# VHH binders against q9y6x5, part 300

Target 1, 379 residues: q9y6x5
Amino acid sequence: LPPKLLLVSFDGFRADYLKNYEFPHLQNFIKEGVLVEHVKNVFITKTFPNHYSIVTGLYEESHGIVANSMYDAVTKKHFSDSNDKDPFWWNEAVPIWVTNQLQENRSSAAAMWPGTDVPIHDTISSYFMNYNSSVSFEERLNNITMWLNNSNPPVTFATLYWEEPDASGHKYGPEDKENMSRVLKKIDDLIGDLVQRLKMLGLWENLNVIITSDHGMTQCSQDRLINLDSCIDHSYYTLIDLSPVAAILPKINRTEVYNKLKNCSPHMNVYLKEDIPNRFYYQHNDRIQPIILVADEGWTIVLNESSQKLGDHGYDNSLPSMHPFLAAHGPAFHKGYKHSTINIVDIYPMMCHILGLKPHPNNGTFGHTKCLLVDQWCI
Short names: E, the ipSAE of ESMFold2; O, the ipSAE of OpenDDE; V2, 0.75 times the mean of E and O plus 0.25 times the DockQ between their complexes.

## First folded at step 13 (VHH)

Design V94 (framework vhh_8dlx_2)
Fold by ESMFold2-Fast, scan of step 13:
Structure V94 (fold): chain B 379 residues (1-379), chain A 125 residues (1-125)
Amino acid sequence: as target 1 above (379 residues)
Amino acid sequence: EVQLVESGGGVVQPGRSLRLSCAASGFTFDDYAMHWVRQAPGKGLEWIGNIYESGSKFYNPRLKSLVTISRDDSTNTLYLQMNSLRAEDTAIYYCARGETVWLRSGEYQTKFDYWGKGTLVTVSS
């Protein structure tokens, strides 16, 4: 019987939530598994980029999903969460579900993980759901567990995505303890449902389960807005992405646009593409625009409008508020082990090891995750 | 059936203040975000602002400092306080129930599902 892995993402689950709220079901999961307290995600700290980094082990400049809103100047194509189905955007990398299906006689299953409803290198998961936010967690879980138990060739890699606590983090802000407590309790109950369902179906003892997230969340405010219209007139540039990382495509000389922006606000950094800090690994891709603006933590870039975002993400990946966690349970993992930090790109080579797959070249380091695994020596 | 009934409109002199009310019925009022929207004669709809069920308030920057939105969940009533009224504030004022949908990108969209019939405010000397 080949090893099996279920990868679960709760979008926007900030690592510090584990210390500030009660999670009885998640703590029970961790007690007999492993916890990585912080996962250092990739820049920019956004949903589509980081979900694709988890399953490819690559920085955004390498896998090509460099933002939640992108523009390709050559083809005139636009990418957004309402226009994300063109394989063009996803074909710069090979995600693990593709490798899983091609290296062995194995199937993959997907409940709405970003990219799984798009054929990538002419390959789509054998079992998948088209993205629809109205589909309940229970329906996603029912499909995934059915496919894990009733497939030929066997499903050995499955993914499950849930939009919370990201939506509520944006709406209420992470400092709204009353509302966030309610939201996070519901998520913990969903984790309880997941474990119960796997036990009921006889999957729990032989399945490796990873619960993680793509990013965290920081508190924003109507008092911390950067009005881009006060910096530069709309006639000088095309806006590709706005906040908290603005992607600017100049309509005039690039240096003139840069000079109009660089001293406009003390609460954002303005970079020419070649001056973007090397530590971001966010430079070597045509989809990264000629000028990027990076807002300071908790500041929102607007176009002479208000923002209803009381929480946001996308900020500098060195910020602990942007970090998710990783918890895991199953035959591949130690029991009761706590680890401080890994890089989000390290998850991919670890998952390849668990599944017995040869990883594609990637930016992760297997050594960073080996202490989590029973078949490895931690030195 | 969901009903939203605006009141408090009428003729008001420039520079004066006016408070509009919206009485809601047929749904659990304290579970929903409520909005004020206006339409001046011969023009399109202009969003004034909203108040979430949590009490968080957001305003059109063009109208911020001129308006205050509040709610009383015990009486199922939404309020719009307007100060320093100008002739350009002449419009039909609508109360609306709006669902804010948060996309996985972190962007949001407001979908209005119920509207009142409006109350006319005329600012003239």
Scores: ipSAE 0.700, ipTM 0.858, lowest interface PAE 1.1, mean pLDDT 93

Design V95 (framework vhh_8dlx_2)
Fold by ESMFold2-Fast, scan of step 13:
Order: structure tokens, then C-alpha cells, then sequence
Structure V95 (fold): chain B 379 residues (1-379), chain A 125 residues (1-125)
């Protein structure tokens, strides 16, 4: 029978939470599996970009989901949370569920992972749920486990997405220990429910399970705001994305817009597209705007308004606060092994190896994850 | 039955201070964010500010120096303190229960589910 993999994401689960809060269910999962303490995500450290990087192994400039709000200068199309079903935005890469369905007689299943309700290269996940934030974790889990047990051709790759702790991280900020403790305990209980369900259905011993996240969270404040209206009149540009990475499309000469912005705040870096640091791998795509503003950690860019964001992400991917973790359990993985760090793009070639798939060209390095796997030699 | 009842309005002279109260009943008050919203004669709704269940406070930047929002969870009461009242502060003041919904994009939206009937504040000499 072919190997099976369930990929689970808890949005905004900062790696550092594992050290500051107790996770009895996650700790039991890790005890008989593997833990990667830090996953270095891609820039920008946002939900849609990093979720697509996990399943493609590509930097954002290569897979084309470069932000949660985008404008494509060639086609004049706009992307947002409300129109994310246009295949155009997703077609610059081939996600693992598409590869899984095309290389063998195999099915994929999805509970709300970004992109899974969109036909990509004329292929949509075999079983999927349209995105709806009101659907419970239990309902998502019930559908995924039903599809894993009752599909022909068999479901060999399944995904499960949950919005917390990201929503609460934004609302309370990661330094609110009382509220974050409550939220994280609920997530640990959901992990317990996941493991229990898989055991009851006879899936646990033969299923590979990865629990990870797309980014972390940093503390913001009403005292750390950058008012863009104090820098430049809004008539000079179209705003494509605001905070903490602002994407600026000039309505006048690009150099004039740049000169108005470049010295406006000591807590924001201003880049012409060609001057964006090479280490970000955030330059070679028509959806990256002519001018990008990058706020310093914990600073929020606003348009002459207040911000209710007490936590945020999107910042420089070298910041540990932006890093998630990865935990995994199953027949492919060692038991009780801890690893310090991998790149988020390394997850894709590892998953392809576990499933016996030939990966599309990607930015990951299989060697970085081989120590996690029982069929590989770490040295 | 959820009820929000505003009080403390009336006629006040310019430059004075006034404190409005909102008495909440029919739900666990300390689990919800509470908002103040006003409507001046012939104008639309203007959001004044809110206070989360955690005590975190957020204000309309145009009004930040003029108002303070507070809550007393032991008495299920929301307060709006207004200082240096001006003629343009004449409005019906509403207490509202609202939830801030965080989208996958990292942006947020406020959804109001219950409103009081409002209390009239008239700033006139």
C-alpha cells in the first residue's frame, strides 16, 4: 500500500511558544516522533505566501503568491482574500497535491489549506472543503479522516488548516501570557483530539503526520506606528499592501515617490524593487511592486488611523519571532529526535520523498531534513 | 435576552465634561469587547472606540485626546468619559457589543451584534 501523509498547520504558531507554555499532547507526539525547533520561513512572513512555500518548496518570487494582497502589473489583476479562487494567482508553481494526483493513481484531500479549493494546472484536490472560517476543527478532522479511510484511488496526501493561534496572536499580542495560555491550551487539546481520532480509526501506526505552521508572531503597540500619510500624499501612489510590508505602486515618477519615502521613518526600510536584499529572494516577480516598505519588528504602518493589531507578522524572516516549528510522527520518522533548524522550503522535497514522488524543481535541500527520516543516513 | 441600556446624556454647556454609562445584561459581560459609537444629527455613524475583554483600549484618532473608555466587569457597566465638550459633540451615543474578526490576511473587521437605543447628548449654551 502506498505511504500516507497528513500535513497539519496551526496558523501563526511561533516556535518560542513551545518553551514558554505547556503542551502535554504535543509533547507526547514529539516524544515518539521528531521536533525541528525552528523553521526559517520565506519573506514576506505572511499566511498565503508561506503556506504555498510549504507545499511547493519555492520562494515567493518563484511560486507567485508574494503577499496576502497582490497586484499583477502585466494583467492588471488584483488578489485579495475575497477573490483567491482565480487559478491565475496559483499557476506559477505545482503544489504537492497536484504532483501526488498526477504521478500515480492517487488522491489528495484538503481541509482548507490555502490553494486547495482552486484548480491549479487544471487539477484540483480530489476531496476538498471550500474555505469557511466558521467550520470547526472537529468537522475538518472528520472529513479528512473519512477521506483517508474511504477513497479510491486512495488518499495518500491530506492537509488540515486551522486559523489559531494567529487570530488570537493578532488580537492579544504574544506577550499576553494569560490569554495566549488559554488559546494555546485549546490548540494542544485539538492535537490530542487529532491523535485520539487517528488511533480510534486504526490510522495512527501507518500514517505520517506533520504538524507545523507558516510563521510566528511579534508584539506590536499603539506607541509603535508609522503614519504613511505623514510621509507622502496618497494621491501619488496606489497602495497594494500596507503592513508590515507596504507594496507601493507609484502614480507619478517612481524616483519622486521613493525620495518622499526614503527618510520618513527610522523604523522602516524603503527599497526600490531592484534594491531589495538578495537574502529575501523577493525580487523576480511582476507581482512585487516597484517600491517596498519594510517596517522594523513590532512597528505597524498605518494611514492616519489607529491599529488594533497587538501582534503581527510579515517582518524580516531572519527574526526568530517570525519562525514556526515542525513536529512529525509516523513510520518515515525517527522517534525522540530533535533538530535545531530547517528552511520552510525544505519541507516540500522531504514530503515528496516520504510519498515516493518526483519533486518539481524547488529551492529546498533534501539533505537538510534527512536526519529526521529512518530510511536515510544522517551523516 | 441581551440588553444594552445607555444613560448619562442630557444638555451640557461647552467646555464641560460628561460620563456616559451603558448597563449590560443577558450575557457574560467580561467575555466581550464593547464599543461606543455616535451619530450627530443628519450624519452617519462615527466609531468612538472600544475596550476588549482584556482591558485593551482603541480609539478613533480624531477623538483620542477627548475621550476615555473604561469598564467595570463586576457591575456589567461600560463607561465613556468625555472632556472639553464642543457643539459638534452633540449626538446620540450608542453602546454596542462587537466582535473583532481576524482574517487570514492579518486584517480585521468589527461585527456588531447588539446595540442600545442610545442616549442623546446636546452641547449648548
Amino acid sequence: as target 1 above (379 residues)
Amino acid sequence: EVQLVESGGGVVQPGRSLRLSCAASGFTFDDYAMHWVRQAPGKGLEWIGNIYESGSKFYNPKLKSLVTISRDDSTNTLYLQMNSLRAEDTAIYYCARGETVWLRSGEYQTKFDYWGKGTLVTVSS
Scores: ipSAE 0.614, ipTM 0.823, lowest interface PAE 1.4, mean pLDDT 93

Design V96 (framework vhh_8dlx_2)
Fold by ESMFold2-Fast, scan of step 13:
Structure V96 (fold): chain B 379 residues (1-379), chain A 125 residues (1-125)
Amino acid sequence: as target 1 above (379 residues)
Amino acid sequence: EVQLVESGGGVVQPGRSLRLSCAASGFTFDDYAMHWVRQAPGKGLEWIGNIYESGSKYYNPSLKSLVTISRDDSTNTLYLQMNSLRAEDTAIYYCARGETVWLRSGEYQTKFDYWGKGTLVTVSS
């Protein structure tokens, strides 16, 4: 039988949460598997971009999902949560479920991973759920396990997405130990439910399971706001994305807009597109706007208004607060192995190896993940 | 039955202070975020601020120096303290229960499900 892989994401699960809270179910999972303590994600450190980088192995400028709100200068199209089903936005890359389905006798299944309810290159996940935040973790898990255990051709790649702890991280901030403790305990219980369900269905021993996340979370404050309206009038630009990375489309000369913004706040960097730091790999795409504003960690960009965000993400990907972790268990993985760090783009070629797929060209390095795998020599 | 009852309105002179109260009943008050919203004559609704069940407070920046919101969960009461009242503060003041929904994009939306009938504040000399 072909190898099987379940990829699970808990949105906004900051790596440092593992040090500050107890996760008995996750620790039992790790004891018989592997842990990567930090995963260095891609810039911008947002949900849609990083979820797509996990499954394509590409930087955002290459896969085309460059933010959660986008404008394409060539086609004049706008992207937001309300229109995430337009294939146009997702067609600049080939995600792993499409690659998996291009092989003979393979199916994919998806419970709400970003992009899985969209036909990409005329291919949609064989089994999927349309995104709906009100659907319980239990219902998502029930569908995924049914499809893993009862499909022809067999489901070899499955995904499961959960919105927490991101929503609570935004609401309470990661430094609210009382509320975050409650939320993270519930997540650990869901991990326990996942493992128990897979064991009861006879899937556990032969299934590779990866538990990861797209980004972390940092503490924000009403005392750390950058009011963009104090520096430039709305008549000079169109705002494509706001915080903590603002995407600015000038209505006048770009240099004039840049000059009005460049000294606006000591807590924000202002870049012309060609001056965006090379280390971000965030330049070569028509959906990246002519001027990008990058707030310092914990600072929120606003338009003459307050922000209710006590936590946020999207910041510089070099910040440890932006990093998730990766834990994995299954026949492909060593038992009891800890690894310091990998790049989020490295997950894709590792998953292709586990599934026996030939990866599309990508920005990941297989060598970075080989120490996690039983069939590889670690040097 | 959920009820929100505002009190403390009336005629007040410019420069004076006024405290409004909102008595809540019919639900577990300490589980909900509470808001103050006002409507001046001939104008739309203006959000004043809110207080979460955790005690965290957020204000309309245009009103932050004028107002303080507080709650007493033991008496199921929401308060709005207003200082240095101006003629433009003349409005009907509403107490509202609202839920903040966090989208996976990281953006949020406030959905108001219950409103009081309002209390009139008239600032005139």
Scores: ipSAE 0.505, ipTM 0.772, lowest interface PAE 1.6, mean pLDDT 92

Design V97 (framework vhh_8dlx_2; at its last look DockQ between E and O 0.88; V2 from the best seeds 0.00; counts 0 for: pae E 2.1 > 2)
Fold by ESMFold2-Fast, scan of step 13:
Structure V97 (fold): chain B 379 residues (1-379), chain A 125 residues (1-125)
Amino acid sequence: as target 1 above (379 residues)
Amino acid sequence: EVQLVESGGGVVQPGRSLRLSCAASGFTFDDYAMHWVRQAPGKGLEWIGNIYESGSKFYNPSLRSLVTISRDDSTNTLYLQMNSLRAEDTAIYYCARGETVWLRSGEYQTKFDYWGKGTLVTVSS
């Protein structure tokens, strides 16, 4: 029987929520599995980039999904949350579901993981749901479990995406203990439902399950705004992405735009593309704009307007507030093992190993995850 | 039936204060975010601010120092306190119920589903 893997993402699940709130169902999952306390995500610490890094093992400059809002100057195409279906944006990498279908001649299933409703290299997930935020977690779970049990060729790789706690993290901010407690309890109940459903259907003992997230969340405030209109006139540039990483496409001389921005706020770093710190791995892609502005943690860049974001992400990936966690359970994983940190790009080669797939060239290091796996020697 | 009824408008002298009220009925008021929006003669709609069911308040930055939004969930009433009124504050003031939708990108969009008929505020000497 081929090995099977279900990859679950709860968007915006900050790692330290595990220490500040009670998660009885998740704790039971971890007790019989493994926990990675911190996953160091890729820069920028945003949904589309990090979800694609998980399934490709690549930095954003290599897989091409460099932001949640993008512009390609050669083709004049625009990418956004509401305009994400053009394969052009996704074709710079090969996600694991494509490799699964092509190398092993097995099926993949997807409940709304970013990119799974797009044909990538002319290959779309064998079973998928078009993205629709109104579809319940239960309906997504019902479809995934049906496909895991009733497919030929067999579904060996499945993904499940849920928008919370990201939406509530933005609305309330991560420091709102009362509202975040309510939201996180609902998520823990959904994890309980997931485990119960898998047990009821006879899937639990033979299925590898990874529960992870793309990023964390930090507290923002109406008192921590950077008004870009105070720095530069709109006639000098086209804004491709705003906050907390602004992507600036100059309409005039690049040096003149840079000089207007570079000393505008003490809470924002301004980079010419070639000066972006090497540690970000955020330079070698045409979709990265000529000037990038990076706000300090908790600061929001605005255009002479308020922001209703009491929480946000996208900040420097060295910040612990930006880190998600990873928990896993199944025949490939040790029981009761806790690991401190891995890189988010390390998840891909680990998943390829579990599924018996040859990974495409990637930025992950298999050695970083070997201590999680029963068939590996942990040094 | 959802109803939003604004009151408290009228003629007011420059530099004075005015408090507008919005009486809500036909829904569970404390479950919804509420907004104030105005329209000056011959101009488009201008968002003033909102208050979430949680009590969090957000304002148009050009108006932040001049207005305060509050709510009383026991009486299903939304308030707009305006101070230091200027001639340019002459407008029809609308109470609106809005749903804030959070996208995967972390951006948000507000969809207004119900509006009051508005109350006129005229600032003149």
Scores: ipSAE 0.725, ipTM 0.871, lowest interface PAE 1.0, mean pLDDT 94
Fold by OpenDDE, look of step 14:
Structure V97 (fold): chain B 379 residues (1-379), chain A 125 residues (1-125)
Amino acid sequence: as target 1 above (379 residues)
Amino acid sequence: EVQLVESGGGVVQPGRSLRLSCAASGFTFDDYAMHWVRQAPGKGLEWIGNIYESGSKFYNPSLRSLVTISRDDSTNTLYLQMNSLRAEDTAIYYCARGETVWLRSGEYQTKFDYWGKGTLVTVSS
C-alpha cells in the first residue's frame, strides 16, 4: 500500500505551551512518536504565509504568499482572508497536495488548510471543504477520515486545519493562564478525538500523522502601541498590512515617507525593501511593498484606532514566542524521540520523502529531519 | 427575549460628569462582550468602547480619557462613566451586545446583534 500522510495544523499553537500546560492526549501521541520542540517558522510569522511554507518548503519571497494581506501594484489585485480564492496569488509555487494528486493512483484531501479550496496550477484537491469557520472540528475530521478510508484513487495526502488556539490567543493573550488553560484543554481533547477516530477506522497503525502549527503568540498591551498617525499623514501612503509588520505603499516620494517613519518609535524598525535583513528571506518578491515596518515583540502598530488584541503574532521569526512545535506518529517515524529544533521549510522535503514524491526545488534541508525517520541514519 | 435598556441620560452642563447604565436581560450576560455606541445629531454612529466577558476594556482613543466602562455581572448591568462633558458629547447613547470574530489573518470583526433603544445626553450651558 502506498504511504499515507495526514498533516494537521492547530493555528497559533506556541511551542512552550507544551511546557506550561498539560496535554494528556498530545503527550500520548508524542510518546508513541516524535517531537520537535521548536520549529523556526518563516518571516513574517503569519497564518497564510507559514501554512504555505509548510506545504511548499519555500520562504515567503519564493512562494509569493508574503502576508495575510497583500497588494499587487501591476494587476491592482488585493489578497485578504475574505479574498483568497484567486489562483494568481498561489501559482508562484506548487504545494504538495498538487504534486501528490498528479501522481498515478493517488489523490489528495483537505479540510480548510489555506489554499486548498483554490485551483493551483489548474489543479484542486480531489476532496476539499470550502473554508467555513463555523464548521466544527468533528465534521472536518469526519470528512478527512472518510476520504482517507474510502476514496478511489486512494487519498494518500490529507490536510486538516483548526483555528485554535490562535483566535483565543488574540483574545486573551498567551499569558492568561486561566482562559488559555481552558482553550488548550479543548485542543488536547480534539487531538484525543482525532486519535480515537483513526483507531476506530483502523487507520492508526498505517497512517503517518503530523500535528504542527504555523506560529506562536506573544503578549500585547494597550500600553505598547505605535501610532503611525503621529509620524505621518494618511495622505502620504497606502497601508497594505498593519501589525506587527506594516507594509507601506508610498503616495509621495519613498524617501520622504521613509524619513517620516524611520524615527517614529524606538520599538519599531523601518526598512526600505532593499535593506530588509537577509535572514528574513523577505526581499525578492514584487508583492513586498517598498517600505516595511517591524514592531518589537509585544508592540502593536496602530492608526488612530485602538487594538483589541491581547496577543499577536507576525514578529521576528527568531523569537521563541513565535515558534510552533511539530509532533508526528506513524510507520515512518521513530517512537519516543525528541528533537530540539528544525526550520518550518524542512517539513516539505520530509513529507515528500515519506510519500515517495519528488520534491520541487525548495529551501528545506532533508538532513534536519533524518533523525525523526526510521529509514534514515541518525548519528 | 434579549433586552437592553439604557438609563441615566439627561441635560447636563459642560464640565460635569454623568454615569449611564444599561440593564440587560434575556441572555447570559457574563458570556458576552458589551459595547457603548453613540450618535450625535446629524452624525453617524461612533464606537465609544467595550468590555469583554473577561473584563478586558477597550476604548475609542479619542474618548479614552473621558470615559470608563464597567460591568456588574451579578446585576446584569453595563455602565458608562463620562467625565468633563463637552457640547460635542451631546448624543444618543446606546448599549449593544457584541461578539468579536477572529479571522485567520489575525484581524477581527465586531458584530453587534442586539441594541438598546438609547438614552439622550444633552450637554448645554
Scores: ipSAE 0.707, ipTM 0.877, lowest interface PAE 0.7, mean pLDDT 96
Fold by ESMFold2, look of step 14:
Structure V97 (fold): chain B 379 residues (1-379), chain A 125 residues (1-125)
Amino acid sequence: as target 1 above (379 residues)
Amino acid sequence: EVQLVESGGGVVQPGRSLRLSCAASGFTFDDYAMHWVRQAPGKGLEWIGNIYESGSKFYNPSLRSLVTISRDDSTNTLYLQMNSLRAEDTAIYYCARGETVWLRSGEYQTKFDYWGKGTLVTVSS
């Protein structure tokens, strides 16, 4: 029978939470499987871009989901958390669930992973939940396990998305040990329930499970604000995205807008599109605006207003605070192995290998993940 | 049954201070963020600020130097201290309970689900 894979994301799970907080259930999961201590994600270190990079193996400039807020000047279309359903945004890549379910006698299932409720290339996940943040983890898990256990053709690839610890990380900040300890304990209990449910349904021994995240979280402060209104008249540009990477569409001469912004704050880098550092892989897509502003870690770009975020993400992907972890368990994976780092784009070719799928062209390197897999020589 | 009851309004001379109270009942007060909002005659609603259950406070930047928000979780009471009052501070002052919904994008929205009836503050000589 074809191998099966469940891909789970806990949004905003910073890699070092694992060493700084207690996770008895997750640690048992890791002990019997593998851990990658740091996953280097894509810039911008935001939810939609990184979730799509995991399932496509592509940098943002190549898959077209370049931020959580986007604007296309030709079609006049807008993308946001509340307006994410237009296939136009997603069609620059083919995510793994599409490839999987078009293969012989296979289905894909999804519980709210970004993009899985969109018909990408006229193909939507075989079984899916429309995104609704009010749906409990338990209901998401129940649907996923039902589909894994009862579908014809069988579900061989499934995704499960949960909003924490990202929401609480924004609310409290990662340095609030009391509140984050309570939040992270709840997440560990959910991981325990996941494993227990898979055991009770007879899925645990033959299902490969990856538990990962899209990004980390850094501490913010009301003392670290960059007020754009103090530097430039709002009539000179259209703001497409604000913080911590602002996307600026000039309404007047681009060079004039750049010059007004370049000395706005010592805690912000201002890039013309052609000057964006090559290491970001964030230049060659029309959805990337002519000017971006990149705040230093822990700084927040605002429009003459307070920010209620005590934690945030989206910063430079070289920052350890932006990095998630990856843990995995199942017949494809070694037991008790720890690996230092991979790139988030490497997850896609690894998943394709596990599932026996031919990967689409991508930016991942299968060799980076070989040491995690029992069927590969690590050297 | 959620109830929010403002008090402490009245007529006050310019330059004076005033402390408003909001008595809360029918819910676990220390689990919620609490807000102050005002409405001047003939104008729209203006958010003044809030205080989270953690004690973290956030203010409208235009009012930050003029107001202080506090809470007493032992008496389920929200306070607004206003200093150096001016004629333009004449308004109905509301307390509100808000739930901040954090989106998967990392953005947030505040939805005010319960409001008090308001207390009138008139600043005049």
Scores: ipSAE 0.502, ipTM 0.767, lowest interface PAE 2.1, mean pLDDT 93
ESMFold2 (binder alone), look of step 14: mean pLDDT 79; pTM 0.780

Design V98 (framework vhh_8dlx_2)
Fold by ESMFold2-Fast, scan of step 13:
Structure V98 (fold): chain B 379 residues (1-379), chain A 125 residues (1-125)
Amino acid sequence: as target 1 above (379 residues)
Amino acid sequence: EVQLVESGGGVVQPGRSLRLSCAASGFTFDDYAMSWVRQAPGKGLEWIGNIYESGSKFYNPSLKSLVTISRDDSTNTLYLQMNSLRAEDTAIYYCARGETVWLRSGEYQTKFDYWGKGTLVTVSS
């Protein structure tokens, strides 16, 4: 039988939540599997970019989903979470479900992972759900498990996405222990439901399961705001994305816009595109705007208004608060092994190895994940 | 069938307090989360906070120090207590059935199925 993999994402699951809260179900999963304590995500540390990096193994500048809000100056197209269905945005890379469907007589299934309800290179996930935040975790799980058991050609790669704890992290902030403990307990219960469902259906012993996330969360405050309107008038630029990384498209001379912004706040770095730090791997794509503003951790860029967010992400990917974790269980993985850190782009070549797929060229390093796998030896 | 009727609005001086009420009918009030939302002249809707059927309360952080939401399930009534009113608090205040959720983009969206017609609060001298 071909190897099978279920990739699960809990959006915004900050790595150190594992140390500050109790997760009995997740802990039982890890006890008989593997844990990577920190996953270093790609910059910008946001939902759409990092979810696409997980399934392509590419930096954002290479896969083309460079933010949650994007603008293409040549085509005049706009990307947002309400306008994400145009294949144009996703066609700069080949995600793993497309490769899975094209290399052998195999199917893919998806419960709302970003990009799975879009045809990419004329290929859409064999089974999928159109994105709808109102659909319960249980309904998503029921569809995925049905497709894993009742498909021809067989489903060998499946994805499942859940919006929490990101939504609550934004609302309460990650330092609100009372509210976050309640949210995280519910997530742990969902993990328990997932494992129980897989056991009940006879899938558990032969299915590889990865539980991960796209980013973390940091505490924000009304005392940490950068008012962009105090720096520059709206007539000088078009705003493509705001916070905590602002994407600025100048309507006048770029140098004039840069000079108005460069000393506006001690809590924000202002970069001309060519001056963006090389370590971000965030420069070589036309969707990256001519000027980028990067707020310091916990600071929010606003337009003469207050911010409702007590938590946010998108900050520098070197910050531990921006890092998710990765836990995995199944026949491909060791039992009871802990690893310190991998890069989020390393997940893709590992998944290709597990599924027996030839990976497309990517920015991941298979050697970084070898110690997790039973058929490999780390050095 | 479902009706939400706000009351208690009017003209109030800066620094004063005001209590708004919302009378609910046509449904089992104690089975639903309830919210307050406001809209200042020429601006968009701003969520104030919600109170769950359990009595748990969640507020817009920018407004948390200025408002208190409560409910009386015996009279099917939702309340909004506002303190230290400022000119920028001038708005139409709406009662709504439901709660606010945060989107994966990091923006928020209101999930409300029924709204009242609103009550105007004007803060001026």
Scores: ipSAE 0.276, ipTM 0.630, lowest interface PAE 2.6, mean pLDDT 91

